# Designs tried in a protein design chat: VH-VL binders against q9c950r261to396. Part 7

Target 1, 136 residues: q9c950r261to396
Amino acid sequence: VPTFEDVKEVTIRRSKLAKWLMEPFFEELIVGCFVRVGIGRSKSGPIYRLCWVKNVDATDPDKTYKLENKTTHKYLNVVWGNETSAARWQMAMISDGHPLEEEYRQWIREVERTNGRMPTKQDISEKKEAIQRTNS

## First folded at step 16 (VH-VL)

Design z4
Fold by OpenDDE, look of step 17:
Structure z4 (fold): chain C 136 residues (1-136), chain A 122 residues (1-122), chain B 112 residues (1-112)
Amino acid sequence: as target 1 above (136 residues)
Amino acid sequence: QVQLVQSGAEVKKPGSSVKVSCKASGGTFSNYAIHWVRQAPGQGLEWMGIIIPYFGTAYYNQRFKGRVTITADESTSTAYMELSSLRSEDTAVYYCARGGEWLDSYYYMDVWGQGTLVTVSS
Amino acid sequence: DIVMTQTPLSLSVTPGQPASISCRSSQSLLWEYGKTYLHWYLQKPGQSPQLLIYEVSNRASGVPDRFSGSGSGTDFTLKISRVEAEDVGVYYCMQSIDYPYTFGQGTKLEIK
């Protein structure tokens, strides 16, 4: 099971998504990363779910939205629990903050409950390296 | 095109409970959220709560003080709203509504059910 | 809770004339990532509500271009360029930035 620290290192925040959006490596790099999707806000603050990114969905060029100062038709297919069920998500609604440990615990519980795919240490390491190469 | 079909009218006594169903057709149930909104006779709209089946979570209007329970059955593409400890003031038409075309559009309601009249009287 | 205030509460319009409805929120409806969570619905007599405008200015599917939405922050406006008989009903603004979602009081539009 990946540690919270592992997940934090491969969690991509909104501003980084916007930065990499048009890069040729983006669609490949983002696979296997994590994002925090916003599912509402209450008096206690914003509510996020930590999700695993399955792939980028750019199949509908007519459905555009604003991401920071850019216009895009790229969406993320994200997974919470089992990858047999993925949800489409605007990158604009991804958190620009770091994941919380409680969100990590929720994700772990859901993956286990649904017998979902848990990233291996190797998966995490490879993703970390890929991200580092991008930042260099 | 997605359609929402709600259960029939209900007549209830004060203190009892009512459970209204909302069956979705024409789409993938897990791709959207379901809202519940009610409207008392001659009054405006009141948001009751939301369920996001994909994340297995529901959020409620706390003005109902815990009397509302929203559930979803993905196998039947049906959402439910149960209101307990009914009062005469709960007499209203209750609507279910889809939260946008995609799950990430949960925050507005683009498809509505036909409404269910619930009458609470002694 | 966020309070939504509509004005006017009733409006009588001659067919072909324009109409304007205001909606004010007790706090900003702008989210950090740039979305503004203000929407407009129409409930025609004897019918369920229907979405007209989402996120301030986007017309829902099938909504005529006679309808337009504008505004920012806490002040929003729904405009009908040329009112038709089919536009009769009650219009509601709604915020969805915070739970619970809240509606305006509604604006009843009638034809003279």
Scores: ipSAE 0.817, ipTM 0.936, lowest interface PAE 0.7, mean pLDDT 95
Fold by OpenDDE, look of step 18:
Structure z4 (fold): chain C 136 residues (1-136), chain A 122 residues (1-122), chain B 112 residues (1-112)
Amino acid sequence: as target 1 above (136 residues)
Amino acid sequence: QVQLVQSGAEVKKPGSSVKVSCKASGGTFSNYAIHWVRQAPGQGLEWMGIIIPYFGTAYYNQRFKGRVTITADESTSTAYMELSSLRSEDTAVYYCARGGEWLDSYYYMDVWGQGTLVTVSS
Amino acid sequence: DIVMTQTPLSLSVTPGQPASISCRSSQSLLWEYGKTYLHWYLQKPGQSPQLLIYEVSNRASGVPDRFSGSGSGTDFTLKISRVEAEDVGVYYCMQSIDYPYTFGQGTKLEIK
């Protein structure tokens, strides 16, 4: 099971998504990363779910939205529990903050409950290295 | 193409509970949220709560003080709203509504059920 | 809770004339990532509500271009360029930035 620290290091925030959006490496790099999807706000503040990114969905060029100062038709297919069921998500609704440990725990529980795929230590390591190469 | 079909009218006594169903057809149930909204006779709309089946979570209007329970059965593409400890003021038409075509549009209701009248009387 | 205030509460319009409904929120409906969570619904007599406008200015599918939405922050407006008989009903604004979602009181539009 990946640690919270592991997940934090491969969680991509909104501003980084916007920055990488048009880069040739983006669609490949983002796979296997994590994002925090916004699902509302309560009295306690914004509510996010930490999700695993399955792939980029750019199959509908006519459905665009604003991502910061950019217009895009690229969406993320993200996975909450089992990758057999992915959800499409606007990158604009991805948090620009770091994941919370509670969100990590929720994700772990859901993956376990649904017998989903748990990223391996090797998966995380490779993704971390890939991200670092991009940031350099 | 998506339709929401709700269960039939209910007549209930004060103190009892009612459970209204909302069956979705024509789309992928896990791709959207379900809202519940009610409307008392001659009154405006009141948001009761939301369920997001994909994330297995529901949020409620706290004005109902825990009397509302929203559930979903993905196998049947059906959402449920149960209101307990009914009182006369709960007499209203109850609507379910879809929160967007995709989950990222959970926050507005683009498809509505036909409504379910719940009458609470002694 | 966020309070939504509509004005006017009732409106009688001659067919072909324009109509305007105002909606004010008690706090900003703009989220940090740029979306404004203000929407308009129409409930025609004896029917379920239907979505007219989402996110301030986007017309829902099938909504005539006679309808337009505008505004920002806490002040929003729904306009009908030329009112038709089929536009009769109660219009509601709604915020969805915070749970619980809240509606305006509704504006009843009638034809003179």
Scores: ipSAE 0.896, ipTM 0.956, lowest interface PAE 0.6, mean pLDDT 96
Fold by ESMFold2, look of step 16:
Structure z4 (fold): chain C 136 residues (1-136), chain A 122 residues (1-122), chain B 112 residues (1-112)
Amino acid sequence: as target 1 above (136 residues)
Amino acid sequence: QVQLVQSGAEVKKPGSSVKVSCKASGGTFSNYAIHWVRQAPGQGLEWMGIIIPYFGTAYYNQRFKGRVTITADESTSTAYMELSSLRSEDTAVYYCARGGEWLDSYYYMDVWGQGTLVTVSS
Amino acid sequence: DIVMTQTPLSLSVTPGQPASISCRSSQSLLWEYGKTYLHWYLQKPGQSPQLLIYEVSNRASGVPDRFSGSGSGTDFTLKISRVEAEDVGVYYCMQSIDYPYTFGQGTKLEIK
């Protein structure tokens, strides 16, 4: 079971998605990472859910949107509980901040409730290395 | 393509509760956000709350002080709104509405139900 | 709660003439994502509301191109380039940047 720190290290921020958007390695790098999807805002601030990335959806080239200063038709299919149910999400609605421990606990509870899949610590270690190689 | 069909009109006494159903057809229900909006006779629109079934979460307009409960049953593609401790000022048409075609467009109401008149009278 | 203020509250338009409805929010509707959370709905007589415009300027499916939306920050406008009889009804703006979502008071459009 990965820890909060394990997940935090492979959570991709919106600015990184925008930076890597057009790179040939983009999909291979971000599949299996985590993102924080925004599901609303209250007076106490934005509300996020921590999801892992199943794949990249670019099947409708006419569905374009702005991601920071770029235009794209790429979307993330993200998983909240188990892999049998994914949600398609604009990368523009991904947080540019780091996950909170409560968001991690919510994710753990939902995976357990749905008998979902979790990455192993080895999976996360490999993603951490891939991210670091891309940054250097 | 997507249609929302609501349960029929109801007449209720003050202090009771009402539960309105909203059945969705077309599309994938679990990838929808469902809103509830009411309209008192001759008045404007008032947002009551949202449920996002994929995340298992609901958010309510606090104006209703906990009297509203919004739920969803994905197996029947049906959302429900229950309003308790009814008062005469709760007389209104109650609408359900689906967010955009994809769940990341949860924040506007694309498809609306036909409305359910709830009349609260002594 | 964010207050949405529409002007005018009522208007009467000769067929074929333009119409313009203003909506002002008590707070900016632009969020860090770069999206602006302002939408327009039409409720025709005896019908449910229907979406006209989402995210300031995007027409919903099936909405004629005589409808357009514009604005930024706190000030928004819905325009109808040539009003037709089927455009009669009450127009509402709505913000969805913060819970709870709130509507303007509505603008009743009539044909004269």
Scores: ipSAE 0.752, ipTM 0.916, lowest interface PAE 1.3, mean pLDDT 91
Fold by ESMFold2, look of step 18:
Structure z4 (fold): chain C 136 residues (1-136), chain A 122 residues (1-122), chain B 112 residues (1-112)
Amino acid sequence: as target 1 above (136 residues)
Amino acid sequence: QVQLVQSGAEVKKPGSSVKVSCKASGGTFSNYAIHWVRQAPGQGLEWMGIIIPYFGTAYYNQRFKGRVTITADESTSTAYMELSSLRSEDTAVYYCARGGEWLDSYYYMDVWGQGTLVTVSS
Amino acid sequence: DIVMTQTPLSLSVTPGQPASISCRSSQSLLWEYGKTYLHWYLQKPGQSPQLLIYEVSNRASGVPDRFSGSGSGTDFTLKISRVEAEDVGVYYCMQSIDYPYTFGQGTKLEIK
């Protein structure tokens, strides 16, 4: 079972999504990583869920939105719990902060509840290496 | 395409509870956010809360804290709102509403149910 | 809670003339890189509310282009370039930047 630190190292922030958006390696890099999906804001701040990125959806060119200083029609299909279903999400609503341990625990519970698949520590290690390669 | 059909009108006594259902037809229910909004006679709209079935979570207007419970049953594509400890001031039409076409548009209300009148009288 | 204030609360318009409704929020509705959480609804007599405009200026499906929205930060406007009989009802603005979501008091539009 991957630890919180394992998952934290492969969680992609919004600023990185915006930075990499136009790179040829974008989809290959971010598929299999995690993102923090925004589901609202309270008086104490934004509310996030930690989700796995299944793929990039760019099939509707008319659905454009602003991502930082760019305009895009690329969306993330993210997974909460069971990999057999996904939710489509605009990247502008992905957190630019680091994941919280409570968010990691919520993710673990949902994977258990839905009989979802856990990425292995090896899966995480390979993605971490890919990210490091890109940053160098 | 998508329709929200609510349960029928109810007459309740103070101190009791009411549970209003909201059945969705069409689309994939887990991709929807469902809001509840009420409107007292002659008054404006008041947001009560939201459920996001995909994430299995609900958020409430704290004005109702402890009295409102919002749930969803994905197998029947039905959301529920239960309001307890009813008072005469709770007399209103209660609406359910779906967020935008996609779940990342949870934050506005695109499709509305027909409304359910709940009358609380002693 | 964010307070939403609409003006006017009542509006009587000659058919074919323009109408303008103002909505002001107690806090900025602008969030992260230009997304603004302000929406407009119309409730026709005896009906459920209907979405007119989302995110300041985007018309919902089936809404005529005589409806337009504008504004930023805390000040927003709904305009109807040419009022028609079917536009009668109560117009509400709503913010959804923070829970709980809040509506303006409503603006009742009538035809003279």
Scores: ipSAE 0.720, ipTM 0.903, lowest interface PAE 1.3, mean pLDDT 91

## First folded at step 18 (VH-VL)

Design bb3
Fold by OpenDDE, look of step 18:
Structure bb3 (fold): chain C 136 residues (1-136), chain A 122 residues (1-122), chain B 112 residues (1-112)
Amino acid sequence: as target 1 above (136 residues)
Amino acid sequence: QVQLVQSGAEVKKPGSSVKVSCKASGGTFSNYAIHWVRQAPGQGLEWMGIIIPYFGTAYYNQRFKGRVTITADESTSTAYMELSSLRSEDTAVYYCARGGEWLDNYYYMDVWGQGTLVTVSS
Amino acid sequence: DIVMTQTPLSLSVTPGQPASISCRSSQSLLWEYGKTYLHWYLQKPGQSPQLLIYEVSNRASGVPDRFSGSGSGTDFTLKISRVEAEDVGVYYCMQSIDYPYTFGQGTKLEIK
């Protein structure tokens, strides 16, 4: 099971998504990363779900939205529990903050409950290295 | 093409509970949220709560003080709203509504059910 | 809770004339990533509510272009350029930036 620190290091925030959006490496790099999906706000503050990114969905060029100062038709297919059930999200609704440990715990529980795929230590390591190469 | 079909009218006594169903057809149930909104006779709309089946979570209007329970059965594409400890003031038409074609549009209601009248009287 | 205030509460309009409804929120409806969570619904007599405008100014599918929405922050407006008989009903603004979602009181539009 990946640690919270592991997941935190491969969680991509909104501003980074916007920065990488048009890069040739983006669609490949984002796979296997994590994002915080906004699902509302309560009196206690914004509510996010930490999700694993399955792939970029750019199959509908007519469905555009604003991401920061850019217009895009690229969406993220993300996985909450089992990758057999992915959900599409606008990258604009991804948090620009760091994940919370409670969000990590929720994700772990859901993956276990649904017998979903748990990223391996090797998966995380490779993704971390790929991200670092991009930031250099 | 998505439609929401709700269960039929209910007549209930004070103190009892009612459970209204909302069956979705024509789309992928896990791709959207379900809202519940009620409307008392001659009154405006009141948001009761939301369920996001994909995440298995629901959020409620706290004005109902825990009397509302929203659930979803993905296998049947059906959402449920149960209201307990009914009182006369709960007499209203109850609507379910879809929150967007995709989950990222959960925050507005683009498809509505036909409504379910719940009458609470002694 | 965020309070939504509509004005006027009732409106009688001659067919072909324009109509305007105001909606004010007690808090800003702008989210950090740029979306404004203000929407308009129409409930025609004896029917379920239907979506008219989402995110301030986007017309829902099938909504005539005589309907338009505008505004920002806490002040919003729904306009009908030329009111028709089929536009009769109660119009509601709604915020969805915070749970619980809240509606305006509704504005009843009638034909004069």
Scores: ipSAE 0.860, ipTM 0.946, lowest interface PAE 0.6, mean pLDDT 95
Fold by ESMFold2, look of step 19:
Structure bb3 (fold): chain C 136 residues (1-136), chain A 122 residues (1-122), chain B 112 residues (1-112)
Amino acid sequence: as target 1 above (136 residues)
Amino acid sequence: QVQLVQSGAEVKKPGSSVKVSCKASGGTFSNYAIHWVRQAPGQGLEWMGIIIPYFGTAYYNQRFKGRVTITADESTSTAYMELSSLRSEDTAVYYCARGGEWLDNYYYMDVWGQGTLVTVSS
Amino acid sequence: DIVMTQTPLSLSVTPGQPASISCRSSQSLLWEYGKTYLHWYLQKPGQSPQLLIYEVSNRASGVPDRFSGSGSGTDFTLKISRVEAEDVGVYYCMQSIDYPYTFGQGTKLEIK
């Protein structure tokens, strides 16, 4: 079971998604990472869910939107719980902050409730190393 | 393509509760965000809350928090809004509305139900 | 709560003439990621509201191009370049940057 710290290290911020958007390795790098999807903003602050990236959807080139200073038609298919139900998400609605421990606990509970697939500690370690190499 | 059909008009006494249904057809129900909006006679629109079934959560306008409950039944593609402790000022048309076609556009109301008149009268 | 203020509250327009409706919010509707959460709805007599414009300037499906939206921050405008009889009804702006979402008071458009 990956720890909160493990997951935090492979959670991709919006600014990094924008930075890597045009790289040929983009999909390979971010599939299997986590993102914080925004589902609203309350009096107590923004509301996020920690989701796992299943794949990149770029199949409709006419569905464009602004991501920071760029225009793209790439979307993330993200999973809350198990892979039988994925949601397509524009990267402009991804947080540029780090996950909260409560968001991690919510993710753990939902994966367990739905008997979803959880990345192994090895999967996380490989992603962490890939991210570090890309940053260097 | 997507259609929202609401339950029929109701007449209620003060202090009772009402539960309005909103049945969706077309698309994948779990990818819908469902809003509830009411309109008192001759008045403007008032947002009551939202349910996002994919994430299993609902958020309420605080002025209704203790009295409003919004739920969804994915097996029947139906959302519900229950308002308790009814008062005469709760007389209104109650609308359900779906967010954008894709869940990441939950924050505006693309498709609206026909409305349900709830009259609270002694 | 974010207060949305529309002006005018009533508008009487000769067919073929332009119309303009203003909406002001008590707080900026620009999220730091570049999206602006301002939308417009039309409620025709006896009908449910319908979406006209989302995110300031994007027309909803089937909305004629004589409708346009503009603005930024706290000030927004809906324009109808040439009003037609089918445009009568009450126009509402709405913010969705923060829960609870809030509407303007509405602007009733009539044909003169």
Scores: ipSAE 0.664, ipTM 0.899, lowest interface PAE 1.7, mean pLDDT 91

